# VH-VL binders against Protein broad-minded (TBC1D32): the designs that were tried, part 11

Target 1, 124 residues: Protein broad-minded (TBC1D32), of Homo sapiens (Human) (q96nh3r1119to1242)
Amino acid sequence: GIHPVYFCSTHYIEMLLKAELPLVFSAFHMSGFAPSQICLQWITQCFWNYLDWIEICHYIATCVFLGPDYQVYICIAVFKHLQQDILQHTQTQDLQVFLKEEALHGFRVSDYFEYMEILEQNYR
Below, E stands for the ipSAE of ESMFold2; O stands for the ipSAE of OpenDDE; V2 stands for 0.75 times the mean of E and O plus 0.25 times the DockQ between their complexes.

## First folded at step 8 (VH-VL; framework fv_daratumumab)

Design n01 (from k01 with heavy chain S35H G55K S99D; at its last look DockQ between E and O 0.05; V2 from the best seeds 0.00; counts 0 for: pae O 4.5 > 2, placed apart)
Fold by ESMFold2, look of step 8:
Structure n01 (fold): chain C 124 residues (1-124), chain A 121 residues (1-121), chain B 107 residues (1-107)
Amino acid sequence: as target 1 above (124 residues)
Amino acid sequence: EVQLLESGGGLVQPGGSLRLSCAVSGFTFSDYAMHWVRQAPGKGLEWVSAISGSKGKTYYADSVKGRFTISRDNSKNTLYLQMNSLRAEDTAVYFCAKDWRYGSWDYFDYWGQGTLVTVSS
Amino acid sequence: EIVLTQSPATLSLSPGERATLSCRASQSVSRYLAWYQQKPGQAPRLLIYKASNRATGIPARFSGSGSGTDFTLTISSLEPEDFAVYYCQQYSSWPLTFGQGTKVEIK
C-alpha cells in the first residue's frame, strides 16, 4: 500500500499552502502549529475518524491509481474545504485542537478531483 | 460586497425550455460551489441543483434530473441553469445561492433575489 | 431523504416578546443545521449555521441550539423587522432539505 511519509515535508506542504491557500498559510504561521503535523496525522491514519468510509476508499483509490503525491494534494484540498473554519479558529487560538478533533464533514474527494489534477499539473 | 443577480425567467408552455443566468460579484467565484433553490408560489424552499467550484461536478434533485443542466463560466462569473421539458410543477421563483465551500452540499451564506419561472398549461 | 418538521406553523407575538421556533429532523443531522429568515417578496437570509453559529451581521438576539434531531431558534426580544417566515435546513446528507417554515407574525 501507500507509505504515509512519502512527499510529506514541512517545506513542501508550506510551499503548496503559500501558493494555493495564502490565508490558510498565514493562519498556521500565526498559530505556531505546523501544517505538516496535521497532514502526517491524517495520512498515517488514512483519515480514520476524519472521513466516512466511502471517502476513505476514494482517498486510497486516488493515491493508488494516480500516485502517492495525491496524499499531499488531498491534504491541500481538505485545507481548502476547511479554509473558513481555520480562519475562525485562528481568531479563537484553538486551531490545533480543532484540526485534531474535527470530523471533515462535507468533504468529498470527488468534488476536488479537478482541483487536484490542476495541483498535479502545476506542482508535480 | 457579495452580489448575486438572476435573470432569464418568464412564461413558458409545458414542454418548453428556459435558460437562467446568475451574475456574481464580490468573491472569487471559482472558489465556491453554487446552487439553484426554488420556491413555488406560497410554498417552501426546495433545493434544485449544485455545481462545485469547478464545472466538473454537478448534482441534481431527483425531480429535475435529466431535464435540468447546471453549468458555470468562471471567466464570466456566471452560473447557469438550462431547464428543458418544463412542467407545471416547475413554476417557482428560482434563487441563485452561494455555498461557503468549494464542494457542494452545505448551507447558503448569500442568495440572489430570484427570477420567476411560470409554466402555464 | 431527511424530513424537517417545524413547529409551530404560526407564532403570533408582540414586539419585545421572546420567540421560540422548533425544527425536528426525521433522523440525526448531528449539528449540520442552518436557519434562514425570509420576508415577503425577498430572498432568504442566513441567520444560523452549524446549529448555533450566527452568520456575519446577524444580531445577538438570534441564537440557535440543539443537535441530533431537535433544534431551536430563539429570538430573545422581537424587533419590528423580525416578523417573517423562518426555515430550517439540514446539510447532513443528500439531498439538502428545508423545513416547511414557521411564520412569526404580529399579534
Scores: ipSAE 0.279, ipTM 0.769, lowest interface PAE 4.3, mean pLDDT 88
Fold by OpenDDE, look of step 8:
Structure n01 (fold): chain C 124 residues (1-124), chain A 121 residues (1-121), chain B 107 residues (1-107)
Amino acid sequence: as target 1 above (124 residues)
Amino acid sequence: EVQLLESGGGLVQPGGSLRLSCAVSGFTFSDYAMHWVRQAPGKGLEWVSAISGSKGKTYYADSVKGRFTISRDNSKNTLYLQMNSLRAEDTAVYFCAKDWRYGSWDYFDYWGQGTLVTVSS
Amino acid sequence: EIVLTQSPATLSLSPGERATLSCRASQSVSRYLAWYQQKPGQAPRLLIYKASNRATGIPARFSGSGSGTDFTLTISSLEPEDFAVYYCQQYSSWPLTFGQGTKVEIK
C-alpha cells in the first residue's frame, strides 16, 4: 500500500499536471506510466543526481521556507522545463528511460518562482 | 503590444523551396514556444510546426515532416520555416502564432496576418 | 490524433439573433478547448480558452461551455461584426488539432 501522505501527493501531482501541462500529461498516458512515479523518485532522492548541487539547495530552501507543497510545484516546474523533451521522447518511446536516467540540465529553481507562485494561488 | 509579421511567401514551383520569416515584438520571444499554422485557400486551419522557446526543440505535422524545418533566432526575434520539396497541397496562407503559456504548449493568443505560399507549375 | 468536428458547417442568421456553434471531439479533451474567430483576409483571433473563459477584450456576448467531448460557443446576440468563421482547437493531446470551422453568415 501507499502511505496516505504519498497518496495525496500523487493525486495532487496528477491533478496539477493535467491542468497545467495537458500535453505532458497526455504524453505520460501514452507512455503507460504515471508522472507521479517520477516525481516521487525525485522528491525521495531530493533530486540527487538530477539537479546541480546549487539547485538542490534551492529546492530544499524553497520547501523549507515556502512549505512542503512546493515539492509538487517544483515537480510541475520541472515538467514544464522538460515539456518539449518529454514530447519528443514520447515519440521515440523512451520517455521513462529519459526521465529516470538523464539529469535535469539547465533547470533553475529561481526561474520558476513566479510560475510556482501562480500554482500555489490557483491550486492551494 | 504583441506583433507578429510574416514574410517570405510567394510563388514557387513544385519541388521548390521557400523560407518564411516571422518577426515578433511586444514580448520576450525566447520565453514562448512559437507555431506555424497554415490555411489552404477556402479551407480550415492546420497546425504545421512548433518550436520551443529555450531549447529549440521542434515538432511537425505528419504532412510536412521531413520537408519543413522550423527554427528561430532569439537574438533577432525571428521565427523561420524552411520549406523544401514543396507540393501543390502546401499552397496556403502561413500564419505565425504565439503560444499562450510561458515556456509551454497551449493555445494561441496572438497571430500574424499570414503570408501566402503558392505552389504551382 | 484528436479529431474535432464542428456543426453546423454554415449558420445563417440575422443581427440580434442567438448563434449556437458545436464542436465535438473524437475523444475527451477535458476543458482544453479554444475558440477562434476569423474574418476574411484576417488572422484568427482568440475568443475562448479552456472551454469557457473569454480572452481579453472579448465581448460578453461570447460564451463557451462544455467539457470532455462536447463543446458549445454561443453568441447571445449577433452583431454585424460577428459574421465570420469560427474554429475550435484542442490542446489536450499532441498534435494540436482544429475543427473544420463553422461559417456564421448573414441571412
Scores: ipSAE 0.024, ipTM 0.640, lowest interface PAE 4.5, mean pLDDT 92
ESMFold2 (binder alone), look of step 8: mean pLDDT 92; pTM 0.942

Design n02 (from k01 with heavy chain S104Y; at its last look DockQ between E and O 0.77; V2 from the best seeds 0.00; counts 0 for: pae E 6.2 > 2)
Fold by ESMFold2, look of step 8:
Structure n02 (fold): chain C 124 residues (1-124), chain A 121 residues (1-121), chain B 107 residues (1-107)
Amino acid sequence: as target 1 above (124 residues)
Amino acid sequence: EVQLLESGGGLVQPGGSLRLSCAVSGFTFSDYAMSWVRQAPGKGLEWVSAISGSGGKTYYADSVKGRFTISRDNSKNTLYLQMNSLRAEDTAVYFCAKSWRYGYWDYFDYWGQGTLVTVSS
Amino acid sequence: EIVLTQSPATLSLSPGERATLSCRASQSVSRYLAWYQQKPGQAPRLLIYKASNRATGIPARFSGSGSGTDFTLTISSLEPEDFAVYYCQQYSSWPLTFGQGTKVEIK
């Protein structure tokens, strides 16, 4: 079965964000919107409303073949992709709306595979 | 302060080779995709090549595929463009450009001042 | 490949006047359009991204609008430094493409 990563992901997501993307971590803190909230939404929907079908397949294959912790690594990669958007939407106080409605333009799992391997090496 | 410093331009014969470098500072280089964009004298801008933040993915305009190779050394904060089999139509100012994001599909928030490549017999 | 067509090719205006530059895409690019300014012998400078967001340090007189295929860059009151060539660029799909440029020159 699926490892219950989403039940334990709040601490793990915040730890990784603080270490890897401290400005994004600060943006979520200032907004009062928890990063785990949007990550859980993405993960439980398998990015269905956020990625095209091919990228959904890449997501699923990555998690199946490389392990369920990659669900979190993919979320960190998405935050890295959106970093400047997140910072700007924190300034306009609409971060939650942006993240729930944003189609992840230009995000491809394959572009971040080496980054996620480094995350696995350093944090698993 | 973000700085992008191109070097390696010059005069070269048709069929020759040239290697461009772009030294960067003021940002975490490995977090961002990089591109080369060129501009022929008196003409508009043309995207040439891009490379992801890690260097694992590379992209090329059809006009340069097979002749140009983009690379990066993240430990030296340097982007490269190896240009082989140069043609007169490759004559241009070559700009190093920083993408806003790790992946390719992006706009360019910082540009170098460019280095001139002249391909002439 | 998405072709961007800018119009007019040249705008001849005086300082203090309003400039309106157009960029039309051959197919929808959604909001993924940027505008750049370039002066002779200089690198392009990012002005606008995502159709309407000003880049850091860009004066409020620059504004962008549009979505889909039709986009506009507006300079509300031209300053002497604004006489330059302006390019639009789409980043909706591969390959990245630029418009051919609009030259804003002093009348």
Scores: ipSAE 0.074, ipTM 0.714, lowest interface PAE 6.2, mean pLDDT 86
Fold by OpenDDE, look of step 8:
Structure n02 (fold): chain C 124 residues (1-124), chain A 121 residues (1-121), chain B 107 residues (1-107)
Amino acid sequence: as target 1 above (124 residues)
Amino acid sequence: EVQLLESGGGLVQPGGSLRLSCAVSGFTFSDYAMSWVRQAPGKGLEWVSAISGSGGKTYYADSVKGRFTISRDNSKNTLYLQMNSLRAEDTAVYFCAKSWRYGYWDYFDYWGQGTLVTVSS
Amino acid sequence: EIVLTQSPATLSLSPGERATLSCRASQSVSRYLAWYQQKPGQAPRLLIYKASNRATGIPARFSGSGSGTDFTLTISSLEPEDFAVYYCQQYSSWPLTFGQGTKVEIK
């Protein structure tokens, strides 16, 4: 099955986010909470309440067939999807509420396969 | 400042081909999906095609499927639209539009001024 | 595809008056609706996203409301620069679609 994010995974998320999405990383720093905290919530809940059923299935299938590291890659992909929203909500100082309560509309796991493959190649 | 600048429009005969370009600046090009939206003279807006930030996913309106090809060169910060087998009904101003996010299931926060494509014998 | 129908086709008003524009979807788009303003010879400009959120730099006189299938763009007091064509656009499902537009013209 899909395992929760461990301490090593949290550092991995932080490292990848800083490298791949530096603006998003800075936004989290400015907001005073860790992006890994949000990722842990997503992963622990299997993205329930955030993705529709089809995308949840895609998420699970991806992690099962391609490996558990894709849990992290998908989180990074989601942050990429939300980049502009994250920056906007950082300015309004409601980033944490936004990330915890808003659904990930428009996010399709399949749209980020190429991106995730690149992540795997670079950070595996 | 975000800038989108379309080029490549012009007059072409039916059945002809044309390649549009959109040069962008002011943002990280590869982080956002891009779209082409066209507007026939005196008519409304019609979405034509979209491409993901990496270029790995493309989508087309039924009216242009098989004839148009959207692509991008992220190293050149340029979006393209290859238009083949052009028809009179393809006559329009073609706008380059920046998506709010990497995906294309969203709205467009920035638009170019457009380039006119006229298909006529 | 989701069809967006805007009404009225043309709205003739004077500066200072209230403008109310409607956009109806053939099926629910939740809150995933945007509004654009387009002036002659210019590119569209984003006004509203997610049905009711004003884009950056958009004056407070512009407001959006609605959810599901019925949406409204309101201009509380028309300024001379507000006379233009307004389009709604849904991004709830693929393909993306626009309404046919409402022209706000000076009376």
Scores: ipSAE 0.681, ipTM 0.902, lowest interface PAE 0.7, mean pLDDT 94
ESMFold2 (binder alone), look of step 8: mean pLDDT 92; pTM 0.936

Design n03 (from k01 with heavy chain K57R, light chain W94Y; at its last look DockQ between E and O 0.86; V2 from the best seeds 0.00; counts 0 for: pae E 4.6 > 2)
Fold by ESMFold2, look of step 8:
Structure n03 (fold): chain C 124 residues (1-124), chain A 121 residues (1-121), chain B 107 residues (1-107)
Amino acid sequence: as target 1 above (124 residues)
Amino acid sequence: EVQLLESGGGLVQPGGSLRLSCAVSGFTFSDYAMSWVRQAPGKGLEWVSAISGSGGRTYYADSVKGRFTISRDNSKNTLYLQMNSLRAEDTAVYFCAKSWRYGSWDYFDYWGQGTLVTVSS
Amino acid sequence: EIVLTQSPATLSLSPGERATLSCRASQSVSRYLAWYQQKPGQAPRLLIYKASNRATGIPARFSGSGSGTDFTLTISSLEPEDFAVYYCQQYSSYPLTFGQGTKVEIK
């Protein structure tokens, strides 16, 4: 289908994460693993190894229909989804391995539409 | 520290209505999905309904669709279940349950103590 | 809808014995299975999530295993407080479903 691949700067991702999910931001800081590294992997693969086919279609349609900034908003929503897991894996010091291999079970783009609309309103 | 306190249970006639409430504290309520889970006397657990952290998405078991409405007021840290057209089969203890995540597709890490709903003529 | 079938329905054991509880799913749930303990008149308590991870504060004698369709909860040495009903729950797909329960009772 339609495959828009966009990447925002490291600074934009980190700014949003610090503002929206400060505990997650702190976890990345403590681990020495940059949030943009995993976001780049997710975005360049269109979440292929991370989401079900239906959710990949929702991701692509959202970015095409609502604009490329939504690829960043979806990444922030994924971090919100994984918040407690990220904090736990900072304690066990395997955050990078966890994020690269996590299948994002239970994440649905539609559950986060309202949240992402608020992100758009506040940060675009 | 995390507390879930259900209220609003009671005895009601078939066809009647009842509204359950669950007051929460000890976590950022809007960050987590919530569910209602029920247990008929002497029976197992049955998932009833779920709502996303913002309240924008709701889900229902087939047995209650069209009769029950889940909602939340994030400013009051309160989850609700409006139950209409009650039937004898709806008799159960109703538990408020917190999901681990914002989305409603998960397991439940905290539970309330439940409120009894009895539907009897 | 994914049906979870627990066996046995009742497990009669003495303190200090090992308990093994089974949960089978009608379709693969991958590793998205949780276990709960419930005592009479009380709320369920989360024991295990993601098939094998112990929830915070759960003693090491509780362990979970399995993936796909076959799952096991093991209590390595029963304590008096472990005599209760145990439920499995899948969260792979909607509707979320529970098994019918296994009662672990003192012999």
Scores: ipSAE 0.252, ipTM 0.769, lowest interface PAE 4.6, mean pLDDT 88
Fold by OpenDDE, look of step 8:
Structure n03 (fold): chain C 124 residues (1-124), chain A 121 residues (1-121), chain B 107 residues (1-107)
Amino acid sequence: as target 1 above (124 residues)
Amino acid sequence: EVQLLESGGGLVQPGGSLRLSCAVSGFTFSDYAMSWVRQAPGKGLEWVSAISGSGGRTYYADSVKGRFTISRDNSKNTLYLQMNSLRAEDTAVYFCAKSWRYGSWDYFDYWGQGTLVTVSS
Amino acid sequence: EIVLTQSPATLSLSPGERATLSCRASQSVSRYLAWYQQKPGQAPRLLIYKASNRATGIPARFSGSGSGTDFTLTISSLEPEDFAVYYCQQYSSYPLTFGQGTKVEIK
């Protein structure tokens, strides 16, 4: 099964985010909280309340069939999806509230398969 | 500054083919989905096709499925629309539009000025 | 597909007057609705996203409201440059769809 809490993912998330989405990474630093905290919340809840049922199923299936590392890749993909939102909410100083309370509308796991495959190849 | 510049429009006969291009600058092209939206003369806006940031996913309106192909070259910062089997009803100004996000389920924060495609015998 | 119906088709007003534009969806789009302004010979310009959020650089006289199926774009006091065609667009589901547009013309 999928481990509900990927404890060893914190540094991995931080490293990947810094490399892949440096602007997002900087936004988190400016906001004073760690992106891994948000990822942990998403993963622990299996993205419940953030994704619709179909995308949750896709998330679970992806992690089951492709491996638990895809929990991290999906988090990075979500940050990629939210990149401009993150930058905007950094300016309004409500980034943490935005990430914790807003649904991830428009995020489709399938849209990011190629991106995640590239992540796997580069960071495996 | 974000810039979108369409090209490739022109006059073509019914059944013909045309390839549109959209050159972009001012943002990281691969981080955002792109769309083509068209506007027939004197008519409203119609979404035509969308492609995810990586190009891994494409979406089409029913009116163009099987005839149009959207693609992108992220190394060249260019969006494409291959239009085959063109019909008179495809006559329109074609806009390339930048999505707010990597995925295409979104609104468009930047638009090009468009390129005119005229399908007529 | 989700059909967006805008009303009225044409709105004739004078500068300084209040403009109220309606957009109705055939099914709920939640708050995933955008408004665009288009002037003749120009590309559309984003005005409102997520039903009520003004895009960057958009004057405060533009405001959006609504959720579900009924949405409104309001221009509190029309400026000469505001006379244009306005489109609503939903991004709740594919295919992405636009309303047929409302033309705001000078009276």
Scores: ipSAE 0.613, ipTM 0.889, lowest interface PAE 0.8, mean pLDDT 94
ESMFold2 (binder alone), look of step 8: mean pLDDT 93; pTM 0.947

Design n04 (from k01 with heavy chain D106E; at its last look DockQ between E and O 0.68; V2 from the best seeds 0.00; counts 0 for: pae E 9.1 > 2)
Fold by OpenDDE, look of step 8:
Structure n04 (fold): chain C 124 residues (1-124), chain A 121 residues (1-121), chain B 107 residues (1-107)
Amino acid sequence: as target 1 above (124 residues)
Amino acid sequence: EVQLLESGGGLVQPGGSLRLSCAVSGFTFSDYAMSWVRQAPGKGLEWVSAISGSGGKTYYADSVKGRFTISRDNSKNTLYLQMNSLRAEDTAVYFCAKSWRYGSWEYFDYWGQGTLVTVSS
Amino acid sequence: EIVLTQSPATLSLSPGERATLSCRASQSVSRYLAWYQQKPGQAPRLLIYKASNRATGIPARFSGSGSGTDFTLTISSLEPEDFAVYYCQQYSSWPLTFGQGTKVEIK
């Protein structure tokens, strides 16, 4: 089932992000806060303030049918989706505000199934 | 540095076919959706077609549906546009454009210089 | 499809003057609007995304505003290199559509 709060995945998120998206990982360090904090906020809220209803359903379905680890994979996928925005907002020094307050426009869970499968295979 | 280079344009008769290519470099090609946008001489921009990073999803403007096919070879970092049943109205400079985000089709942060397609008898 | 109407068609100004370009959508596009600059014989260049966010490398004299159906691109003080055609583009729904463009020319 879906774990409502994935606190134990903090190091897992950090490790995956560093490996998969090193530029994003560096951006977080430059901005002075941890990417796992953002992921925790997303997961605990079930992306309610960030994704539309259809994508929330896809997120939940994915975690239910494919396993709770996909909560982490989806977070990594979101960072991949936002990579260029993250770099942009790092330069303007408003990354934290951007990630906490802005919706994830254009993100579709289904677009990242292949990517998440690769993550699962590599980090399972 | 991101580079997009279109090729394959030229003169073709109505009803003819043409295949455009866009060679890309400077970014992970498979991570980004790509689009073709055309511009008739002296006219504005018109979105033509889009394809997802993996190639699994494609979109077409109504004006080209059934005639144009967008594809990509990620191993070659190349975007394609197969144009069949060409019409005079298809005459335009065709730009390949890179989407801003992975898996997103929103707006385009990089464009090629375009290749001219002229459909005339 | 969502139709974007830009005005004016042509804007004649001198260097140093303020340019105000309008883009109106046939239906709400929220903030999913981008602005591009295109010079003769060149590819379009992204200026603004999400209605008001400046793209990387774009000078501060360029600014975007608006939401819903009415949007504005402002060039606070025109530089010689700013004389070009400007297009708005919505990405709220398929198909992606562009405005017909506004030409900013030197007076």
Scores: ipSAE 0.027, ipTM 0.731, lowest interface PAE 3.8, mean pLDDT 92
Fold by ESMFold2, look of step 8:
Structure n04 (fold): chain C 124 residues (1-124), chain A 121 residues (1-121), chain B 107 residues (1-107)
Amino acid sequence: as target 1 above (124 residues)
Amino acid sequence: EVQLLESGGGLVQPGGSLRLSCAVSGFTFSDYAMSWVRQAPGKGLEWVSAISGSGGKTYYADSVKGRFTISRDNSKNTLYLQMNSLRAEDTAVYFCAKSWRYGSWEYFDYWGQGTLVTVSS
Amino acid sequence: EIVLTQSPATLSLSPGERATLSCRASQSVSRYLAWYQQKPGQAPRLLIYKASNRATGIPARFSGSGSGTDFTLTISSLEPEDFAVYYCQQYSSWPLTFGQGTKVEIK
């Protein structure tokens, strides 16, 4: 069984994604690839191999200063950043490979601070 | 159907000012960073300025910094370039360009047809 | 800033021939390189992004390769509509920069 905190976090990611980015949610649904699978991978690796080290430092500082639930908010911001690329991929293996293997080029944590504050206000 | 339509080009004296507009349709404008790219007659492409989807961050080439101001009105789906203290070397066709991804500035998947700015005494 | 140098400046070829266009960056841009086609009096059109990915609607005769500092655009068999100027563009670091262009003209 899944620990209750981890189970709630999985549902939380999906609920946030459905509410905030319904087209991205639909793309994951059609592909059969769960968004929580990639989010947990990103979070547990601290975005190593996905972000440059300076952006990893910004991510860590944000979570330390504002709380660990910002790990989820940055994942939603990453999905917002990648929305067109995600919509381009309709096959589970293609979307999964893309998200696992591609660097998050052009993503900067600081570009999404205001968006993540709104997520905190609306969903925390 | 993505459409970008520039307007506001024309003939202006050195030291003068001109405002370019780019009307957009066919995509959620506020989600995407936008750029101005120019091309002097018979020359290559030069990036001029960029603005984030929200308008909160702006970027300028060194050659135009302090003289040009990029802005956007997301309620009117319009991108602007205010050009002040114009010089002869600013003579070019100015293109409005849409970034592929929102939230960043990358390659440009769609371009307007351009508007000509001529700076001549 | 990152300087992109394209070669040759002009490539004179006949329809049906293979065109090979080069773009060299002054420092690594990883795979963050795009190619554009521009015909006289027209806006640029995106051909290739991420060094090798064809944009939507671009024919298979266009292919891109390379990473780091050396990049190539190949047109496997030139069609009459392919005679144009081609630009590379890096988006690895700020500011965004373009190469000076390679003109592909009919011999």
Scores: ipSAE 0.006, ipTM 0.644, lowest interface PAE 9.1, mean pLDDT 86
ESMFold2 (binder alone), look of step 8: mean pLDDT 93; pTM 0.944

